# VH-VL binders against q54qk4, part 24

Target 1, 195 residues: q54qk4
Amino acid sequence: MNLSEDVLKGIETLSDEKLINDSVFKHIIDTCFLVILKKKTESDLFDNKAVSSVDTIALKQTFSAFIVFILESMKINYDQSSISDLLEEHKLSSSRIDFISNYFKEYRVAIRKHLSVTNFHFPHIIDVNWRLDLFMKSNAVEKLNTPVYLINLTTEQEENVKGKVQFAATLDQLQDLVFKLRDAQKQIERSSIKS
Key: E = the ipSAE of ESMFold2; O = the ipSAE of OpenDDE; V2 = 0.75 times the mean of E and O plus 0.25 times the DockQ between their complexes.

## First folded at step 9 (VH-VL; framework fv_nisevokitug)

Design f01 (at its last look DockQ between E and O 0.02; V2 from the best seeds 0.00; counts 0 for: pae E 13.2 > 2, placed apart)
Fold by ESMFold2, look of step 9:
Structure f01 (fold): chain C 195 residues (1-195), chain A 120 residues (1-120), chain B 108 residues (1-108)
Amino acid sequence: as target 1 above (195 residues)
Amino acid sequence: QVQLVQSGAEVKKPGSSVKVSCKASGGTFSNYAISWVRQAPGQGLEWMGGIIPIFGTANYAQKFQGRVTITADESTSTAYMELSSLRSEDTAVYYCARGREPLTDYFDYWGQGTLVTVSS
Amino acid sequence: SYELTQPPSVSVAPGQTARITCGANNIGSKSVHWYQQKAGQAPVLVVSYDSDRPSGIPERISGSNSGNTATLTISRVEAGDEADYYCQVWDSSSDYYVFGTGTKVTVL
């Protein structure tokens, strides 16, 4: 995950239990998730007496940072252990990490569905893995080895509907795929940058 | 609906060979890995090897290297497993199996099994 | 070599819950698949990827996997659940498809 320094600093503010007590913390997290689901607005963050003791600039920065964290975690489909590891790296207590992780567990499906309807997409690739060399050798010729890579693409078409696309590729076919993906990436970067 | 139909039961003498067939129907054959799994009486499941028909190459479990040959015929959508130098310990039910996707690390579809009995 | 250890048998009364374990070092880092095999029949996949159920498998059959243990859980056991159950993983450092030792579930 590639988060800016400002976002990471905002997340680390959630670890300061003297500045952000548990009541404020729970309110911030709850409001972040509900704003993404369009059930609350940013003004709901400030309409709570618990946050009146917190510097308004710090509160906004932390709120905005955590919104970005949720959206990036959903974009790269960060699993529960990866979320926990990142939060621990940035000094959050185990109780606060558990609280955040439970929100991700409860709302992950709803958030993914909401983000899907705002952007029209066919099945999305949400995970890629590979395994090496299931079928390496010809029965007829021991000296002619053809390595074959097993490629697994995990896709998602709608909430709770997951699919897998699995195929075999030779090294040459895999390299051609990577080349074409990199070329497509360069074209997207070129077309999106202008001033 | 993918179906795997295997050849019938066989009785063999020690030292001979057996060749079991597995005919696939109801789907694409050539790019789907076909595996062979055996089960001795009262024992568990044991992977022997597999093949991806379009590549024509097979992979074997180390225990069976040198005794097993796995092949496929795309024109008949049939995979074969030949086990040579049979011993009484090779008495087992032999299954062919494949996944719902071209390559999976599990098996959705299984043949009915072929009993091979090796006796003196 | 990666070995999957299962208890040889589990006995359970009808309507109760059977839990079948599959043990190996750090099995939680692998995807575990489960098969049901009734007497005289080929195996049937009942759980894939730790907890996913193929179409047609009832919700009372479920799976979990963490640490050194994967577990297949059959709630509200029926006579028709009497079978052998095998766990399985993929492991490239072994012979690829590695099956567990098998567990016979007996419905009393």
Scores: ipSAE 0.000, ipTM 0.442, lowest interface PAE 13.2, mean pLDDT 79
Fold by OpenDDE, look of step 9:
Structure f01 (fold): chain C 195 residues (1-195), chain A 120 residues (1-120), chain B 108 residues (1-108)
Amino acid sequence: as target 1 above (195 residues)
Amino acid sequence: QVQLVQSGAEVKKPGSSVKVSCKASGGTFSNYAISWVRQAPGQGLEWMGGIIPIFGTANYAQKFQGRVTITADESTSTAYMELSSLRSEDTAVYYCARGREPLTDYFDYWGQGTLVTVSS
Amino acid sequence: SYELTQPPSVSVAPGQTARITCGANNIGSKSVHWYQQKAGQAPVLVVSYDSDRPSGIPERISGSNSGNTATLTISRVEAGDEADYYCQVWDSSSDYYVFGTGTKVTVL
């Protein structure tokens, strides 16, 4: 799973038991899952005396990071072992890993269902195939004398339901697309962290 | 369905200790907060404390601080409440209670209660 | 300490509506839960902050919360509704679970 450095740092913050005691830890995790499920709001993060000892910015960053982690994990249907491995890599204790793992186990179905509805049922890209074509006839109207990439996206909407999306793009167009996607991702991530 | 089964009634002398058990079945145990709530005869409900088994650290009401110990055994899905230096005023029905999945600010499941009688 | 105050008793005739109040400072901003306790039994959750009604709880039982008062409403009261009722909150300042003083509902 490809998480940003900021997200990973936020996850690592959860390993700091001096900064984030068990009460605060639980509260953060609880709030994250409940916010994702639209049962609580971000403001509820601060509705606990235990968090008063934690820097507000640090708390928000940690919260946002973990939200992204949950969402990304659910999006790619990350298995429990992989979740645990990632958290272990970022130095969380076994008890905290188990705690988080149990939450994922408990809420996985609910979160995935919720995300499926909120994501407008967009299929997930699971594979990309491409080839370079020097002479592309676009809809029999214009011959392009520039190299064009034929892109085949394999998508999955539901389990074992695969789709294909095909389009042609120049190298510049692809670069632009990648840039826009990366930018969008960053914006989403930043908005999540700052909110 | 989740069930909480408590140990049987106890009769104790003043100054002694009592330990009540609460075994959970039919669901997960580790992430839920198990609380102990007592009720003296003809009185209301009083929260004593609670524990999240996976962490092993309990939270206690100030009134019982230093006199009550709440523990949990994940391997047996059992929570315990030990109350020491018993007084006649400690005569009550003691309940264990669990919150709804996994965050709890209310109690969705309750044990059947354990009567503890303190008499000389 | 945060305290929840309930009337000691409420009497209601069958078929009428019982209202049990739970008073506290700014309780309207808290999640208030309600329990029913019949004689010799453990408490049973009848109202939670969740939108979903607890299993087995009739629609006749509902909760509302505003300002400094939470209210449990039992419409079309039946003999079986005779019980003690407790409001409950979690207090974020103390990290305590707080129960109301309890209300005995008698069906006349």
Scores: ipSAE 0.212, ipTM 0.660, lowest interface PAE 1.8, mean pLDDT 86
ESMFold2 (binder alone), look of step 9: mean pLDDT 93; pTM 0.947

Design f02 (at its last look DockQ between E and O 0.48; V2 from the best seeds 0.00; counts 0 for: pae E 17.0 > 2)
Fold by OpenDDE, look of step 9:
Structure f02 (fold): chain C 195 residues (1-195), chain A 120 residues (1-120), chain B 108 residues (1-108)
Amino acid sequence: as target 1 above (195 residues)
Amino acid sequence: QVQLVQSGAEVKKPGSSVKVSCKASGGTFSNYAISWVRQAPGQGLEWMGGIIPIFGTANYAQKFQGRVTITADESTSTAYMELSSLRSEDTAVYYCARGREPFTDYFDYWGQGTLVTVSS
Amino acid sequence: SYELTQPPSVSVAPGQTARITCGANNIGSKSVHWYQQKAGQAPVLVVSYDSDRPSGIPERISGSNSGNTATLTISRVEAGDEADYYCQVWDSSSDYYVFGTGTKVTVL
């Protein structure tokens, strides 16, 4: 699973038992799941005396990071072993890993179901095939004298449900697209942290 | 369905200790906070403390600090409440309770209660 | 410490509506839960503020919060509704579960 460095750092913060004691840890995890399930809001994160000892920015970053972690894990249907391995890699204690794992086990179906009906359920790109054509018809109207890439994206929405997205783009257009996607990703991450 | 089954009634002398057990069945155990609530005869409900089994650290009401110990055994899905230095005022029905969800702030499930009588 | 105050008793005739109050500062901003306890039995959750109605609980029983008062309403009271009722909150400042003083409901 490809998580941003910031997200990984946020997850790692959960391993700091001095900064994040068990009470704060539980509260963060509970709140994350409840927010995803639309039972609470981010503002509820601060409705606990235990978090008063934690820097507000650190708390928000950790919260946002874990939200992303949950969502991404659910999207790709990350198995329990992989979840545990990732958390272990980021130095969480066995008890905290088990705590998180148990929540995933218990709420996996509910969260996935909830995500399936929300705007967060996007098909995943699982394969990319492309070729360079020197003479391609753009929109069946004009012959382009510029090299054009024909891009075929294979997507997966559900297990064994595959789709295809096909489009043509110049190198510049592709670069622009990649830039925009990366920017969008960053903005989403930032918005999640600042909200 | 989750069930909480408590140990039987106890008769104790002043100054002694009592340990009540609460066995959970029908669901997961580790992530769910188990609380102990007592009720003296003709009185209201009083929260004593609680524990999250997977962490093993208990939270206690100030009134019982230093006199109550709450523990949990994950292997047997059993929580325990030990109250020491018993007094006549500790005569009560003791309940274990937990929520349906790990993060709930109320109690969906209750044990049947354990009567502890403290008498000379 | 956070304290919840209830009237000691409420009497109601069959078919009428019983209202049990639970008073505390800014209780309207808290999740208030209610329990029914019949004689010789463990408490039973009858109202959970932020969850669905507990299984087996009739629609005649409902809870509301406003300002400094939470209210349990039992409509069309039956003999079987005779019990003690407790309000309950979780106090984030103390991390304590707090129960109300309890109300005995008598059906006349």
Scores: ipSAE 0.223, ipTM 0.677, lowest interface PAE 2.5, mean pLDDT 87
Fold by ESMFold2, look of step 9:
Structure f02 (fold): chain C 195 residues (1-195), chain A 120 residues (1-120), chain B 108 residues (1-108)
Amino acid sequence: as target 1 above (195 residues)
Amino acid sequence: QVQLVQSGAEVKKPGSSVKVSCKASGGTFSNYAISWVRQAPGQGLEWMGGIIPIFGTANYAQKFQGRVTITADESTSTAYMELSSLRSEDTAVYYCARGREPFTDYFDYWGQGTLVTVSS
Amino acid sequence: SYELTQPPSVSVAPGQTARITCGANNIGSKSVHWYQQKAGQAPVLVVSYDSDRPSGIPERISGSNSGNTATLTISRVEAGDEADYYCQVWDSSSDYYVFGTGTKVTVL
């Protein structure tokens, strides 16, 4: 429910059928779900001729926005009608709404299971890499550039087994994440410090 | 559990057309890409094209562009492949196939195959 | 267009190891999938994403992919492993689903 304006704009970009034709749309949605399930990486998004006609920055922004949308929808257990209503509000066609809704129906259990297994073995962060990207949306209405940070966390769950966690966030989303991590750290410290 | 059941074997004359059906059951149909793959006698596998039923548009391998038409009927959960202007070289087993997820780089589920024989 | 080259045949004695190669320029950057096809049957997926095994596929069947070669390895070969094997990639610059030339595995 608490999606940033940048995330909602990225979702609305999926409604522009001239910029994102059905082939590109299918590839973006498929890749978002597969990246969450750790079956693909972000590079797979760009290794496809279907996306060659789409601006790289716009593609990354839309991709990262939809990843956030999926994860937040799963976090609050957003039902299918709520997902459909949100997408309709942001001008997606009925066929695209149905396509996305069917993905949620099919992948909801798999994503929840994957997140549960990951939480069972908590990785520790051994490296952080980031870069700043600019959202450059150009249509008849010029938008102000919105910085999006691409964060790569390198993790280690067990001896010599490494993983990566990749996500994108605006500055406001990063600030919220930091505050939430700070609060979680304080709760862990309070639980560990016994009377 | 997904199951793909294809129509039966066909014998055709050169210059005619054939339409093979693939009925899916055991899962959601409309959101899943369905592909057609053929295999000539003693030869390898060859992707012909595919469709995601909810979008209603198909993509085709360049070799078959203009001769193959792939369609889907959401109400019956059935995909179709029609190949026109048949030649003896089109004698093959035709498979429909799909993945476990709505879109995959590979095929988990295969129909039993439909032998199409084109003879003079 | 992107082509996957496999040896036409591989012969192995029971209990030995069969290695089936799939060659292409920089195939290591792609995810390679493998199918087993027994006579008169549809193909069966035996490896996905280079090395993942679907449920029901024995652990003695494994895959790897690096550089210009992907390899399907069948250890402790049994008579039931006699089949044709195909590698496959997804490649958007070609016709999307690209199959290898196929390898007939014969158990002596």
Scores: ipSAE 0.000, ipTM 0.483, lowest interface PAE 17.0, mean pLDDT 79
ESMFold2 (binder alone), look of step 9: mean pLDDT 92; pTM 0.944

Design f03 (at its last look DockQ between E and O 0.36; V2 from the best seeds 0.00; counts 0 for: pae E 7.0 > 2)
Fold by ESMFold2, look of step 9:
Structure f03 (fold): chain C 195 residues (1-195), chain A 120 residues (1-120), chain B 108 residues (1-108)
Amino acid sequence: as target 1 above (195 residues)
Amino acid sequence: QVQLVQSGAEVKKPGSSVKVSCKASGGTFSNYAISWVRQAPGQGLEWMGGIIPIFGTANYAQKFQGRVTITADESTSTAYMELSSLRSEDTAVYYCARGREPSEDYFDYWGQGTLVTVSS
Amino acid sequence: SYELTQPPSVSVAPGQTARITCGANNIGSKSVHWYQQKAGQAPVLVVSYDSDRPSGIPERISGSNSGNTATLTISRVEAGDEADYYCQVWDSSSDYYVFGTGTKVTVL
């Protein structure tokens, strides 16, 4: 996982139980997860009486670092053991690691859904396979053997929720599909700055 | 899914103490804050305090600081609230409550309530 | 100390709309939650985060929060809506869980 030194220092600050007692710790973790879910704002971070005794710069740096940690962990789908190992490396106690791990377990699905709502929702094609089948089409004037391709697309939407799209296409239909996909690719490249 | 079952009603004399239990089942216990909320007859809801079992950390409303002790036993999934130096004004139904998620700042699950009557 | 003020009571005829207010300075910057409590029962969450409706709560119960007032709205009021209603915020600068003064809704 690629976290900057500043982010790692901010995470390690959560291990300092003299600076951040358990009540403040819970408040920081709660606020981080709920800000990502748009149920709280950064101003809620300062809504704790104990926070007045904590250095404001350190508090904001730790909050920002943990936000980055959550988002990066979601991006790479970091498993629970990897999260725990990283937090142990940065001196968090077992009780604090377990607390954070349970937040990831509880909120992982909700955060994934929330982030996907702010982005394109269509299932992604992750695999394609095909085979050629031969269909004989009866015709009063002329008999035609019409080769047909059976196309299977494996799709993925959110958290490895996989689906299948199956269809049949003649060679002409497949060529048309390829032509249209190439045209769509060109349009996507043009809409990006790099063309 | 989570169920909170409290101990039975109690009658106490002024100056004594009471300890109410709240046993949780049907879910994870240790990382969820368990709160105690009371309601005097004909009155509104009043938060007394709560505990995060995995940390053993309890927080108390200022009004109850010094009279209330909230504890939890992870091995039995049970939280306790002890209120000392009882007065007649402490006659109330006492609820334990928690959210369905660790970070929720409201209560989805409530115990059935425990009536504590303080009388001479 | 952050206090949430509610009207003591609201009376509404069946089929009409009840509006229950929860007032505090700048409450619009906080997330407001609402509970329904029928006689002899524990409270039940009916709205979370200003306007979110938990599963099993009918759509005719809704919430909003802006400025200095949060509002719980019960449209097409039924006899079963007769209860006490409480607003609540989380506020770490006071006693964390702050409940409103409560509003008794009477269906005429």
Scores: ipSAE 0.071, ipTM 0.587, lowest interface PAE 7.0, mean pLDDT 82
Fold by OpenDDE, look of step 9:
Structure f03 (fold): chain C 195 residues (1-195), chain A 120 residues (1-120), chain B 108 residues (1-108)
Amino acid sequence: as target 1 above (195 residues)
Amino acid sequence: QVQLVQSGAEVKKPGSSVKVSCKASGGTFSNYAISWVRQAPGQGLEWMGGIIPIFGTANYAQKFQGRVTITADESTSTAYMELSSLRSEDTAVYYCARGREPSEDYFDYWGQGTLVTVSS
Amino acid sequence: SYELTQPPSVSVAPGQTARITCGANNIGSKSVHWYQQKAGQAPVLVVSYDSDRPSGIPERISGSNSGNTATLTISRVEAGDEADYYCQVWDSSSDYYVFGTGTKVTVL
């Protein structure tokens, strides 16, 4: 899973038991899941005396980072072992990993369903194949004399329901697309962290 | 369906200790907070303390600090409440109760209660 | 310490509406929950901050919260509604669960 450095740092903050005691830890995790499930808002994060000892900015960053982590994990259907491995890599204790893991087990289906609805049922890209074609006859009357990439996307909407999307693009178009996607990702991530 | 089953009634002498158990079934145990609430005869509900089993750290009401110990065994999905230096005023029905996950600001499941009688 | 105050008793005739109050400073900003306890039984959650009613709880039972008073309302009271009722909050300042003093509802 490709998480930003900021997100990873936020996750690591959850490993600091001096800064984030068990009560604060639980509260953060609880609030994250409830916010994702639309039961609470970010403002509820501060509705606990226990968090008063934590820097507000740090708390918000940690909260946002973990939200992104949950959402991304759900989006790619990250398995429990992988989740645990990632958290272990970022030095979370076994008890905290288990705590988080249990919540993932409990709410995985609900969160995925919720995300499915909010994402307008867009299929996930699970594979990309491409080839370079020098002479592509587009269904449109215009012969392109420039090298064109034929892109085949394999998508998955539901478990074991695969789709394919095919399109042609020039190198410049692909670069532009990648740039836009990366930018969008950054914007989403930033908005999540700042909110 | 989640059930909390408590140990049976106890009769104790002043100065002794009592340990009440609460076994959870029908759901997850580790992430939920288990609280103990007592009720003296003809009196209201009084929160004593609680524990999150996976962390093992308990929180206690100030009134019972130093005299009550709450523990949990994840392997058996059982929570325990031990009250020492018993007094006649400790005669009450003791309840275990579970908070709703992930928010635990109320109790959605209760044990059947355990009567503890302290008499000389 | 945060304290919740309830009237000791409320009497109501069958078919009428019972209202049980729970008073505390700025309780309107807290999530207030209510429990019903029948004689010889454990408390049962009847109202939570959640939009969904607890399973098996009739629509006749509802909660409201404003200012310094939370109110449990039981409409069309039946004999089976005779019980003790407790309000409850979680106090973020102390990290304690706080119960009200309890109200005995008698159906006349």
Scores: ipSAE 0.193, ipTM 0.656, lowest interface PAE 2.2, mean pLDDT 87
ESMFold2 (binder alone), look of step 9: mean pLDDT 92; pTM 0.946

Design f04 (at its last look DockQ between E and O 0.38; V2 from the best seeds 0.00; counts 0 for: pae E 6.7 > 2)
Fold by ESMFold2, look of step 9:
Structure f04 (fold): chain C 195 residues (1-195), chain A 120 residues (1-120), chain B 108 residues (1-108)
Amino acid sequence: as target 1 above (195 residues)
Amino acid sequence: QVQLVQSGAEVKKPGSSVKVSCKASGGTFSNYAISWVRQAPGQGLEWMGEIIPIFGTANYAQKFQGRVTITADESTSTAYMELSSLRSEDTAVYYCARGREPSTDYFDYWGQGTLVTVSS
Amino acid sequence: SYELTQPPSVSVAPGQTARITCGANNIGSKSVHWYQQKAGQAPVLVVSYDSDRPSGIPERISGSNSGNTATLTISRVEAGDEADYYCQVWDSSSDYYVFGTGTKVTVL
């Protein structure tokens, strides 16, 4: 399994019980599985007052990372012990590991059936907007005036079905994202040449 | 097949408390949210709160905060609901309920209900 | 708070179709679940996620959800369909599990 560092960091965020309490944790996990099973949409992630205490950027990053984790685990048929070992490696508590492992046990067959019946694709990005904000909420004293970029991706899954993905990033985070996207593009090109 | 079996009917005086049990069998317990729902005579269904046993943390409906305590004992696969400072308006059938799957936001399995009567 | 409004009662003749509505602003953006409760019994889930029917529920019971109204439809009504029916959603601006006001279905 080759998960990017950002995906692994997003998974490890689920171990931070100060940031993500158990109620928020369950909501994130529920929404990830239900979105994959087409029973809910990404907007349901934010339709919960418990998540209002969590930074929107962190919430979206963790949600996206865990969706990738589920899909990659299904792709390589990762067993329950392998899932548990990976989560333990990334600092999740035994209670949270057991919770997630039970979800894989309960939903593995349904997800596999769904993926085999449909041609599963991530939403296609069809438009990108961003703006620079010079004011940001931060730690008390030092860098109150640090630039933050607000990114808006417009997506399309089926013809005429639109969605939005919105997040904020510092310049350093945005540069890292761009470098990683370029690396991913090169990997896709290398795979296509060899096939 | 999951079964939820509740403790028997109770008669209580105003100002006292009641603790209703809900024993689960026929499946895994710890990872499923267990909710408590009440129904006053001739009235509709009212959600009171939930617990996820493996975490031990409960969420309560606003109306019941401060009066209800929901707990779970993983070793006995049993959830409990305790309602304090009882009033005549608390006379109702109290149900425990859960979903078939851990991520459900609806209830497949219901206990038989426990009638709590609050009378002077 | 997010409130689900149902008609208090619906009367239908045997063999006809009963339609039970569940109204709220933009309820079509939520997943609606439906329960049947016969006198003296616990509720039974009859529809989940707007239109999915649990195993063992007859196909003549169905659901839909669009705009501001979700609807439970019981075709070819039988005496055994006489019960109270409740819709339910998840809504975090309320107390998570929000039940409708309930509808008594009477078979004439």
Scores: ipSAE 0.399, ipTM 0.722, lowest interface PAE 3.5, mean pLDDT 85
Fold by OpenDDE, look of step 10:
Structure f04 (fold): chain C 195 residues (1-195), chain A 120 residues (1-120), chain B 108 residues (1-108)
Amino acid sequence: as target 1 above (195 residues)
Amino acid sequence: QVQLVQSGAEVKKPGSSVKVSCKASGGTFSNYAISWVRQAPGQGLEWMGEIIPIFGTANYAQKFQGRVTITADESTSTAYMELSSLRSEDTAVYYCARGREPSTDYFDYWGQGTLVTVSS
Amino acid sequence: SYELTQPPSVSVAPGQTARITCGANNIGSKSVHWYQQKAGQAPVLVVSYDSDRPSGIPERISGSNSGNTATLTISRVEAGDEADYYCQVWDSSSDYYVFGTGTKVTVL
């Protein structure tokens, strides 16, 4: 199975028992499977005291990596032995390999079934356009007498499959959004350097 | 489908120790936490601790820290709870329960309970 | 530590609705589960935070959660509903399972 280096690095992070103790490990793995099964969200990853000792970025990266690993493994119907071999290659302990393998075995049918009817890939933003909103509604979120703009994000889920996300924002709100995105970018860049 | 079968009733003297077993059948054992919950006569449910068998690590309620030991044997799918320095107030029905499933934070399967009586 | 408080007892006539409360700070943000315990028996899960009803549990039994109070509702109460009921949460701050103080439901 061809996994990206980032995914493999995320898997390897799960082998670090100093960084990720057994409690954190279980929580990460549990959450990954539940997110795939649409029973939890990523935000639930942080709803545990045990994860407070783990760097947030590292935790997110590891989580994301393992999600990809599960999905790709299920997509190609990767057998248990191959899963174990891959995890062993990335230095996971026998107990952690067994833990993961057991969940693969238990949830294989359910996840594959779910994958057959749903798309777990997130769309990419490929374009942005905007216009002035001529139908301004006064709400608690919008400043009075401030121009409101409609922002259209063009997304791509698959090749030649485009979608749109639309939202309204004032100039100030847009500036705030840009600031937050820049902050996220910086954090991601920092994490990439460490990996 | 899943069943938890506990060992029989125990009568103990103060200061002694008791070890109760809980054998799981009908499902997987290693990945799921086994909790111990006790109930004194006429009282409510009290969580004591849990173990994840595959890791062998246990988590205990503060009240029982240092006095309770929870272990598991994966080969026999059996969890154990040992309580030392027994007191009269430890007289209770002790339950094992399966919890900490990936999809749940509740207990879906319970043992039948083990009465432990501490008396002089 | 996180504590769940229940009324000690609730009395209800057959055919009526019993409501059992479970109080705690911001319990509305937690997954609250309920157990039924009949005399001499182990607890049985009757309500989970999930919409999925445990097997064998009638639709008459339901749970709600808001603010500082979770509520177990038993509609069209029957004699067989007489039992102790416990609410339960998992506290992420302590990593402990916490049970309510329990409520004895008596069917008149």
Scores: ipSAE 0.360, ipTM 0.702, lowest interface PAE 1.5, mean pLDDT 89
ESMFold2 (binder alone), look of step 9: mean pLDDT 93; pTM 0.950
OpenDDE, look of step 9: ipSAE 0.026; ipTM 0.631
ESMFold2, look of step 10: ipSAE 0.114; ipTM 0.608
ESMFold2 (binder alone), look of step 10: mean pLDDT 93; pTM 0.946

